# VHH binders against Probable RNA 3'-terminal phosphate cyclase-like protein, part 1

Scores and structures below are computed, not measured.

Target 1, 375 residues: Probable RNA 3'-terminal phosphate cyclase-like protein, of Arabidopsis thaliana (Mouse-ear cress) (q9c578)
Amino acid sequence: MVMMKKMKGSQSFRQRLLLSTLSSTPISIDEIRADETIPGLRPHEVNLLRLLEIVTDDAVVDINETGTRLKYKPGTIVGGKNLVHSCSLSRSIGYYLEPLLLLGLFGKKPLSIRLKGITNDPRDASVDTFRSTTLNIIKRFGVPAEDLELKIEARGVAPNGGGEVLLTVPNIKTLSAVHWVEEGMVKKIRGTTFSTRVTSDFEHSMRFAARGIFNNLLPDVHIFQDHRAGAQAGKSPGYGISLAAETTTGCFISADTTVSCERPDETGELDVEKKERSPAEDTGVEVASWLLQEIEKGGVVDSTHQGLLFLLCALSEQDVSKVRVGTLSPYAVETLRNIKEFLGVKFAIKPDPLTGTVILKCTGSGLINLSRKLS
Below, numbering starts at 1 at the first letter of every chain, in headers, positions and changes, except where a header shows other numbers; antibody chains aren't numbered by Kabat.
F, E and O stand for the ipSAE by ESMFold2-Fast, ESMFold2 and OpenDDE, each averaged over both directions (binder to target, target to binder). V2 = 0.75 x the mean of E and O + 0.25 x the DockQ between their complexes.
[cut] marks letters that were taken out.
Atom coordinates printed by the task and the answers are left out, and those that the model quotes come from them; centres of patches stay.

## First folded at step 1 (VHH)

Design a01 (framework vhh_7nfr_2)
Fold by ESMFold2-Fast, scan of step 1:
Structure a01 (fold): chain B 375 residues (1-375), chain A 118 residues (1-118)
Amino acid sequence: as target 1 above (375 residues)
Amino acid sequence: QVQLQESGGGLVQPGGSLRLSCAASGFTFSDYAMSWVRQAPGEGREWVSSISGSGDSTYYADSVKGRFTIARDNVKNTLYLLMDSLKSDDTAVYYCAKDLEWEYFDYWGQGTQVTVSS
């Protein structure tokens, strides 16, 4: 029996539910956007609670009329096959993937779930980045590659989505601690460009603009086109690019973005004609530049994946993990606070002023999947 | 269903020229960017050049810039690489590649061998 944790506000909603569930700690959150014009939980937050009910048994969710108070009692993580969930269009599928991945690892059964909604947006990691980078990071912690897969069946961008992915996650007993401080050298860059309900010329423009940035730096650069038509192209016009760099030491560093063509400005017009470059060409240059910036920051993961890296270290067997990252992101700092609050794991943090990187060290909480059964 | 067939390789002396061709079938050729990738003996695969589906945009590796020209014929479903001022370092098997999701990057032919030697 664990006593209920009381907390306030809208911060860390996703991580609070994730860590509550993994630690079997009931929570009560009040004052959720209580003073906002539209108070309370957002559609994607309510939808995440519904997803938790699908992948767990006996979870209890109690939300007040205004959505400003939530009481959540976590259930047992079951996993299962042939699951289906329609994600809220207020956030991309990427918002749901990290919690699902971690929950699926500690389920009674392997997880296989079909997720419908927005596959790519500028706010959350794209389904491409999840597949190229996120899944490779978790393999470092002893997660088997067998049955660890994200299949992109249809793409969909904001506002109307219509994308679809199939996520498969093996269940494990424990995560292994890591010693991961060597960045290595970038040996190859891989990327994916896509478009929905617009011409493939957007894909070509992003690809060749991005390659123009890389061609003087590295010979092994392949940026691929994932052209979708008909039912596989979702319900809204848009385009996007995802890039990942792989290093000689097995690090994956990524950057991505997506542009929705039905995202008008305040005047109701999309002002794309003012620049000498096409919007797609600008997008390609921008994301390529972001990838180079992430590489320059150093660390064994990009800024976006620091939080996941720390969660994996904290959930691992009661052995020491030691990792190098670039300057800590706000999300990463928030993640460290949440880890301490739910798991009692404290990281030793040592800045390295010569490299601008930070070394973090912890002893894992030793989370064991006691309900794990072989299929 | 996708098939790519490379041709036009051979033995050439330094400073010589070759024209590589790739015949494509099983997909709508003009909808996809196409690339040339090479692999030298004992080396990894190296990207050489790419061309947009329309043919309006082309990109080159620094090692070949100014010497190689990529082109396509969307009526004939054929990709070309025109290679001038060939150097011994250009010796490799050259592969035609259709751009796919990165997990599905494929070289559907045996490639075409280019050897620059006297």
Scores: ipSAE 0.000, ipTM 0.202, lowest interface PAE 16.7, mean pLDDT 86

Design a02 (framework vhh_ozoralizumab_d1)
Fold by ESMFold2-Fast, scan of step 1:
Structure a02 (fold): chain B 375 residues (1-375), chain A 119 residues (1-119)
Amino acid sequence: as target 1 above (375 residues)
Amino acid sequence: EVQLVESGGGLVQPGGSLRLSCAASGFTFSDYYMYWVRQAPGKGLEWVSEISSSGSTIKYPDSVKGRFTISRDNAKNTLYLQMNSLRPEDTAVYYCARDYEFDEYFDYRGQGTLVTVSS
């Protein structure tokens, strides 16, 4: 008999399910938005539970009538090929990619899954950032590059999506600990602009504006236009830009955004979090400025990737990982609390006042993919 | 592969002396601050001594100041702790440690060597 871990509220929903599954810890979450006008689990949260049922065997999900209580018993992570999942349009595919990536690494079989929905939005990391930055961070922890891939087959923005990606994740035995404290200097900037159901002039304008910001700072800047037409351009008009800086020490720092040209008919999460339409040139300037701000903050990852970095360190072999980051984001702090709660891993934290960065150390939990060895 | 191997522990009478050694391998010893830390039965880790990379900066807590002496031989990749005027409260497992930056946390430590001060 396994006792269920009890918790409350809507916070850290993705990480609670992820860490529950990786640690084989049953959970009960009560008081999920119980006092809100629209109480309970959101469509993307229910949809994530359905995705967990696809990639695991014998998971048990029990949701009460109002969606305000969830009981989740994790299954065995299986992975598999030729999987398909339609993501809820209340969040982008980026919402699902981080937990899928980590779950896929500890599956019985390698993961190959087709995800349909919104590829780019201003809230979650875009599929471009995931491909350029997130996957490169994962590779530092000993994950084979050969089988770690995200293919963008179609783009789709809010509200109606119509985008499609193929995610491939190798299954591993264990993650390697890292010593990753040297930021290096920015060596090159790479980016992607796109548009859906509007002219390619939006792509050109964002590219031109972003390059204008970088032209006196760095010579090696290349921003691609990923023009899509017909079925590959989704169901809603919009445009976006993703930028990534690569350093001399192999760090990747990113910034992205997406502008939807059409407001959702629903008065939901997409409405309140949707960035207002701006001229494409302003969008290019803004994201280029955000990238420079992330570089100036320091650390071996940008602020949005701190949580993932800490999860990787905590899941790694029972050896010391040491990493440098900029000022800790609220998401990163929540991630550290969740890691302690599910894995018992504590991070030692030392601020560096001379640089404004923070050094974190932990001994990994030593998660071993026993299902891979037995299968 | 970083390794720290302590030696020199044992049973000693109150007022006696012991010299601990730590053989370091798998890293550039001369680039690191080195520490001796100890753990007495039923207690947490206690910092005992600190020495800079060059050996020019040395620190001790008041509990051992004047009785213990830390030193290093960078040519031999070896750290030493000379312990004089030993007291029963010095009974502990003594660990050689690298980069002890946080209380109760350090990058690497050895397996430890037991020092028992008893009549």
Scores: ipSAE 0.000, ipTM 0.157, lowest interface PAE 18.2, mean pLDDT 87

Design a03 (framework vhh_7uia_1)
Fold by ESMFold2-Fast, scan of step 1:
Structure a03 (fold): chain B 375 residues (1-375), chain A 120 residues (1-120)
Amino acid sequence: as target 1 above (375 residues)
Amino acid sequence: QLQLVETGGGLVKPGGSLRLSCVVSGFTFDDYAMAWVRQAPGKELEWVSSISWSGGSTYYEDSVKGRFTISTDNAKNTLYLQMSSLKPEDTAVYYCAKEGYDWLDYFDYWGQGTQVTVSS
């Protein structure tokens, strides 16, 4: 007797599949964009289901003719080495990285997978942000640094991608609960500027502009250039910047964006309304300003990483985790609802008026990787 | 165990040249990006140059572009920094570093570094 959880709509598709798989809970999703001109699952959502089939055994996926209904029975998370997946060009590789990271931690074997597609876009966290920020956050929960790595072998921007990364994830038995409430002070800023199939002048311009914002605020600011040419530059011209701040207490706060110099034929692919492309200097200023805004909000993570933080707390051992965050993002609030729905974990939320931040507490679900093999 | 050993520093007059070497053990160059970073007396660490793990891409701090050249010899597991047209402002202890899990962290180095002094 397996209880199937019934739900509706397109919201939280990524987290619903992730939590379904981690909790071994079959799901049925109806009315997926049923009222839209183009109904049903999007290419990146179908592609995520294909990725789940690669990293799990015995997953069952049943999609109706219009893509408006999905029945998903999760399989056993296997992981494995020498895996390859071509990501849909309708979203960046960043769309796939967070669920894949969490699934890899609870696999039978360590994960090593090559992902191909778009490495950087304005919608999802870049591969640079994943390396600088996402991986450092999970280390706080007892994930060993050994075999935890993302290698950026080629960059690719929208619309045609051609980027390539290698993700390696160790398998663990359990996540450790955390007490993580000290924000500290920003001690250094690190950044990466890149360009593909355009001149390095775009990298120089972004770096110059971003450093101009930080020069009178912090002494320890280093923004690197990662210009790619030939086979490592993908198939589309573009440029981007990723910035991360590290605090005295080991917190990482990030901001990034990417500008494509060639627009896609299908304007809806980016799901972002842009009137005109900004100059590279404007891009540098904008991202530097976003980073300062995230720092000002407070908390031990930036707004985009709040969801991941809460997932890690909820999946951890049956002990109390306590974390400080800034203003809760809409994504973070939705994440808390999904956590309750799949794991039965409730967070106690208490505003801290002295700092303008919010403290959250929960008792972890105690997820144990029973299939873990070290050899 | 990872170990990086820097050599080749010394006293040089302004406009002179030096070549720094870093012998790498415990990993291969084809696996990781490498960098040179420096620290002048009383100042913070400053990134100088990086080379990709393939050796195909090189990057430089603006103040050293056209004067410094980073390279590797994979057969000797050695990273080099060829420095020309040296200025007094280049006076620092130079460290080699490998990319860690965070591409932005170039401070994973072993040993005492190598001192470069540019003075008359």
Scores: ipSAE 0.000, ipTM 0.203, lowest interface PAE 17.5, mean pLDDT 85

Design a04 (framework vhh_7mjh_2)
Fold by ESMFold2-Fast, scan of step 1:
Structure a04 (fold): chain B 375 residues (1-375), chain A 120 residues (1-120)
Amino acid sequence: as target 1 above (375 residues)
Amino acid sequence: EVQLVESGGGLVQPGGSLRLSCAASGFTFSDYYMSWVRQAPGKGLEWIGRIYTSGSTSYNPSLKSLVTISRDNSKNTLYLQMNSLRAEDTATYYCARDEYFEWGDAFDIWGQGTTVTVSS
């Protein structure tokens, strides 16, 4: 029996709910945007609480009138099949996928859930990045590959979404500790370009531009076009690109972005004008450059996956995990703070001056899925 | 060490012109969109404009007639040319590495800023 943990503000809302649920720690969050013109919880935050109620039994959610205080008593993670959740259009499906993946691993039953909403945006990792990179990182920790899958049924970009994915997650007993410090050399690059409700010329332009950046760097580059039409193209015009590099040591490094062609006019600004390259060509160059920068930063994961890597290490069996990363992202630093607060796991952090990378070590909390059916 | 360092600010007479520079180091400058942003005393941040990797530009419509953004990739330097300056253009001017954000501008590294005062 754990006493209620008290905290303040809107920071780390997603991770606070995730870690509360995994550790069975009731929480009370006060002063959620209390001084803002529109105070309290945002639509995607309330919607995440609804998702938690779908995948758990007996969770208690108590929100005050202004949304500025939340009391959350976590339930038992059940999982289940034939689940459906409509994600708020305030954030992409990617906002929900990271906590949902981790929760699903510790469920009573395997998870199978259909998520509807925005599949690709520039703020959260795209469904393509989850499929190419995030799932491969999770597999490193002893998760069975055959039941861990994300299927992209329909694409939808902001503002109106209309995208759809099918996520399956196996339930496990425990995560295995890892020794993951060898970056290896990039052996191949894979990518996907897409467009919704616009010409496939955007897909070709992004692919051509990105390939041009990789020209003469490595031979094994394949960027696919995943053009969607009709029911699979969502409700809004847009285009995007996702790139992933695989190394000789099994590291996956990713970069992605998405451009919506229809957005609210916030400042009275007109369309962006480009004189030489098309918007799609610049997008392709930009994301290819981001991928090369992430590779140059070093580490066994890109900057956006550092938080997930640390969560996996902290949740693992009571053995030492040792991982190499590039410069710590702000999200990664907040993740380390939240891990310490909920799980009591502290990471030893040692800079490597020869590479400019950082080595982190921890002893896992030893989270065991006691609700899992074992033979 | 990733850095942006602005220079060229100072006192200028109304109707005058001024050119600001921003020296970039620690990253591949030619691969990034770059922006200029200003903050007048006691006011919020105001986006001035962006220059793409291609050298094409996009400006805040209210400022388009006053400013020109350019870049020299061989020198890793970003420029802001300002003409017909008014007292209302008094502000601290920042260069920023432009992290594209679909629903708004997001900047992952900023310079320390350079102050421009327009006064007689």
Scores: ipSAE 0.000, ipTM 0.102, lowest interface PAE 22.8, mean pLDDT 86

Design a05 (framework vhh_lunsekimig_d3)
Fold by ESMFold2-Fast, scan of step 1:
Structure a05 (fold): chain B 375 residues (1-375), chain A 120 residues (1-120)
Amino acid sequence: as target 1 above (375 residues)
Amino acid sequence: EVQLVESGGGVVQPGGSLRLSCAASGFTFSSYELYWYRQAAGIERELIASITSGGSTNYVDSVKGRFTISRDNSENTMYLQMNSLRAEDTGLYYCAADEYELLWGEYDYWGQGTLVTVSS
C-alpha cells in the first residue's frame, strides 16, 4: 500500500490534489492558512474537492471544522457524460480546467462536463486561451484531436459570472513522450476580443490597438470580436482579449487579460482583488506587448504553460521527453518539485546561454490507463 | 576532459566478494551524484546503486543488503563493495557521474566498464 503523504500549507493545492489522484497517493495537508485572519481552505478549493468527487468514484474528503486540515484519499477516475459543475465565483473556470484536462485523459470513460462560472479573469488563463493554446499543447502528447474540445456557450466575468463552457476529453491509454526543442518562427496570430454588458466599442478598440502593434511585424493577424448578448453575456460588465501566436513548428504562445467594470461587494465570498479598470485601447496594447515578450523569451510554450508541459512529460510513457522553455517561472519550479514528490520523476535541466532558454529532459513515469472503457 | 575509469572486476566463485573502484578526473568530484550501472547478457543496462554529493545512498532490491556504494572525495574515487555474489550478478559494471539530476542517455559521463564474472 502507498503510504499517506504529510504536507503543510496552502501552496500548490490544485497540483497536490491532481498528482495525488493520478498517483493514487493519499495525502494529509495541515496548517492551511492557520495563522491568517481568515484561516483555512478558500471557497474555490472546497469547490475543487467537490468536483473531484463528481469525476471519481470512492474519493474520501475529510476537512476539519476550521478548514485548516484536509485528508484526501483519491478515488478511481471515472469521467462520464452529461456531468455538470457550478464553479465557485472566487476563481475562474480556468482554475478548474487545468486539473480536469489531465484527470479526464486517465478516466474509465471519456469526460463530458458543463462548467458554470467566470470564463475570463486576469488571474487564471481564459477559456479562450485553453481553446487556442492549452488543447494544442496536449495534442502533441498523442491525444486525439477529434474528442478534445472546449465550447464557450456563454461568457461571464467577475464578480457574478454567469458564463458556461462544455469540456470534452477523450480517455487515452498512455501519453507519448516528445522531443520538442525547435521553436520555429511565428507564422500567424489569432485572437478574440469580447465584452459583456457593455458596448461592443470595447471589442473594436482592443482589436484595433492590438492590430496596430502587429501590422508592421506580421501580415497574418486575425482578431475576432465575440460580442455576447442576453443570456450568453453573463451577469457582470467587462471586456477582455486573448491572443495566440502559432509557429512554423507547431508551437502556440499565448497572452490574455480581462477587465471587470464592476467591483465585487466587500462582504461577498468572491476574491476582492481585481485589476483596475483600464481604457480598452490600453488593454489591447498591453496584451499584444505581453505576447511579443513571451515570444522573445523563447521556448516551445509561454511561461504560463510551462507547468502543464512538465506534467505532461512526467506522466508520459517510460521514454525520454526533451523540451525547450524560456526562463522558468516560479509556478514551473513548484511544478517540478511536486512532480518529484508524487511521481519520483526528476528533470535534468541545462541552460542554453546562446538563446537564454532552458532545456529540460525526463523519463516519463509511464502512467497507463488500464481501466479505459470505449463508449 | 572528464574521465571515469573502473577497476576491480574479475572472476569470482559464488558466495565470494569483489570491490569495484571508479577513479574520476576532469571535474569537481565532490559536487557530483555518482552511479553504478550493470549490463548483463540479454538485459538492458540497469541502475543498481547511487550516492548523492551529500552521501545518501539508494539500491535496487536485488542487491540491497549485499552491495554497498561509497565515495572518497579526497581520492576522487567511488566504490562498490559486492558481497555474497551470485551467478545473476555477472555483467559489465559501469560508473557514471552527473552534475544535474541523472537521466539515462545524455547528460551523464560514463566509464568504459569492468567485467564481473561469477562462476565456479
Scores: ipSAE 0.000, ipTM 0.128, lowest interface PAE 16.6, mean pLDDT 86

Design a06 (framework vhh_podentamig1)
Fold by ESMFold2-Fast, scan of step 1:
Structure a06 (fold): chain B 375 residues (1-375), chain A 120 residues (1-120)
Amino acid sequence: as target 1 above (375 residues)
Amino acid sequence: EVQLVESGGGLVQPGRSLTLSCAASGFTVSSNEYGWYRQAPGKQRELVAAISGGSTLYADSVKGRFTISRDNAKNSIYLQMNSLRPEDTALYYCAKSEDYLFEIEAMDYWGQGTQVTVSS
């Protein structure tokens, strides 16, 4: 028997629901943006609760009249095939992917779900980064590569989306502990450029600019152009780039961004300011520079994946995991607090002042998927 | 009280050999993990060799030339250094970790170091 945990505010909403569900811990959250001009839960937060109802049985969701109080009793994670969910356009599909991935691993059945909405934005990890980096990180913890896939069927950017992905996740018994301290050396860079409702020149410009940054540093660089047209190009004009570096020790380090274009004015004033680079070229240079900065920070994951790495360590079998990361991100620190709150797992943290990296160690909580049907 | 005391350092000619010894007290060497580290003046400390159970690990710069071993009866750790080069000149430390191995910041116990100078 687990006591209901009482919490306040809007912080860590995704992780609170995720950890509540994985630990079977009922929660009550009060004072959700109670004093804001627009109080309460946001559309994407309500939409995440609806997604939880789709992938679990017997979840109880109680939201007050103003959306400023939530009582959530988690259900059994079921998973299932041929599921469909339309994501709120207030956040990208990326907002839903990390919690959904982790929940899917501990389901009664394998998960197969079609998600509709915004595939790429600057706030959440893109569907490209999820496919290139997030899924490769999770494989390190003993998740089988079979049935672990994200298919990008249509792209859509903010504000109107129209993108579509198919996520498949195998169900597992337990996650394996890891010893993952060796960063290795970057051996190759892979990337994807895309555009929606604008010319493929944006893809070419980002690719060319990013390759210009890498040309003298590394020979094995390949950046794909994933041009989408018609129904596969969503409802809004935009462009973006995702880059991933792979190391000799199997680390994946990523950086991405997306630019949503406003509908151009037909008779708008022309900007005659001379720039050395177009906006697309600037985007390519910027993301390539962010990737190099993430590599320089060190660690076996980039700063945006530190939280996921720690969740995987804490959920793993009751054995010691040891991981090296760069400087802890605010999201990573928040993740460690939430892990302790829900799972009782504490990380030992040992800074390495010579490299600027940090070693973290924990004994996993030993989460076992008791609902998994064997053979 | 746990202590590590290094010995065997000195001045040697290039191409010769030298054996470093590390005497452990306050624990037995058979149940723990040990590393040899070195630090040249103005340089950062680096891992040279490590031993954990029956397994050994060596830095690329010394692989094939250096051998780490332990003697449970003498409660000691050794570093046999063959084909010494001027660039091997450094202060050599033995270290022990109870939880983590090979991480400089995670080593729980350090010796005082023994100087090795390789010069013509």
Scores: ipSAE 0.000, ipTM 0.101, lowest interface PAE 21.3, mean pLDDT 85

Design a07 (framework vhh_7nfr_2)
Fold by ESMFold2-Fast, scan of step 1:
Structure a07 (fold): chain B 375 residues (1-375), chain A 122 residues (1-122)
Amino acid sequence: as target 1 above (375 residues)
Amino acid sequence: QVQLQESGGGLVQPGGSLRLSCAASGFTFSSYEMSWVRQAPGEGREWVSSISGSGGSTYYADSVKGRFTIARDNVKNTLYLLMDSLKSDDTAVYYCAREEWDTYYEGYFDYWGQGTQVTVSS
């Protein structure tokens, strides 16, 4: 007998569905882009609802004719093996990975799912960043390493994708609370450059330029080239770079981007950030500079992972988590609001003026995977 | 009235062991995360270790990980710090500290003990 939560607008669509499902809270969302030139839910949002129907039993989705109203009753998270989902080309696979990681942890069965679409774009976290950074953050909360993996089987960039990944997520009983306030010192930088349907010179140029930025700052820098050809290179020409810094205390700080070399054929890609093509050298310099900026901001995670960090803290056992972050991102602030709305978890926030960082503390909601215990 | 009283400090040789205790009163001990914080002469306060209210989760500063063990007895309302392989750098006044259960306003310690001196000779 959980009461339906009433909401409006398009904000936090992904997190609203995730938190609705994890908390077993039915939701009704009205006024979804009601006054926009193209009103209602976007292709990737509808596609996320279809993905939820694949990984859950008995979910009910009711969308009005214009897509401006959604009623969602969450189902039981099942997980399962040999699942396949084709992601909408309006957003990258990265849009789907974060909710799938969290949902998979609380499934009746371990999750193994093949996702097809765009692996790398400038808007969402790349599959490389998920593998290098996101999965390592989740491991800090007591998730077993052996069954937590993302395999990049094929790369695909916008507009036509053709990339493919295999995500494996163990099911757990509970997440462990964390005390994660020591940033440590950056001890190494690892990265990946790739290109699809273009020369490997793009990979070399990004790598050389990024390493140039790190010269004389840090000795342990290795940037790999992951050149893909044939069936593993997707359907569109492009290139990209992902960088991750590892600290002495096990923190991972990341930055990435991707450049598509072809113009989209469809006018329906309203939620995709259209970027003018940059020289590969400039792309390498930009991402290396973004990584250094994230390191300078401090905290145990980069600004793009603050939201995930807070979700993990709030979903953890009924014990205190304490974490240090840099200046709060807009996404992180939005995440704290959504956590309070669905889980009733409030964070104490204390700025640390000596470091310019912020310490956040909460008592976890104590989410228990009852389906795993009963089966 | 919240009271925290440390004991068990003293002089030990490098490589030695010591057990600190903190007797807590005036609150529901099992409902609060408890911590050990140290301060060496002329230096700022350094967090050492924390333990959850239930005792199910423990956390350590990198400098003490593998050498120190934090524990609690919720029946006796007592917090412990078991210190092994002591180094000269461990010389400090060790404080028992309570973290606020209410997550609304504070992210640090609301009550402290008087401290107990630990000296690791040469």
Scores: ipSAE 0.000, ipTM 0.219, lowest interface PAE 15.2, mean pLDDT 87

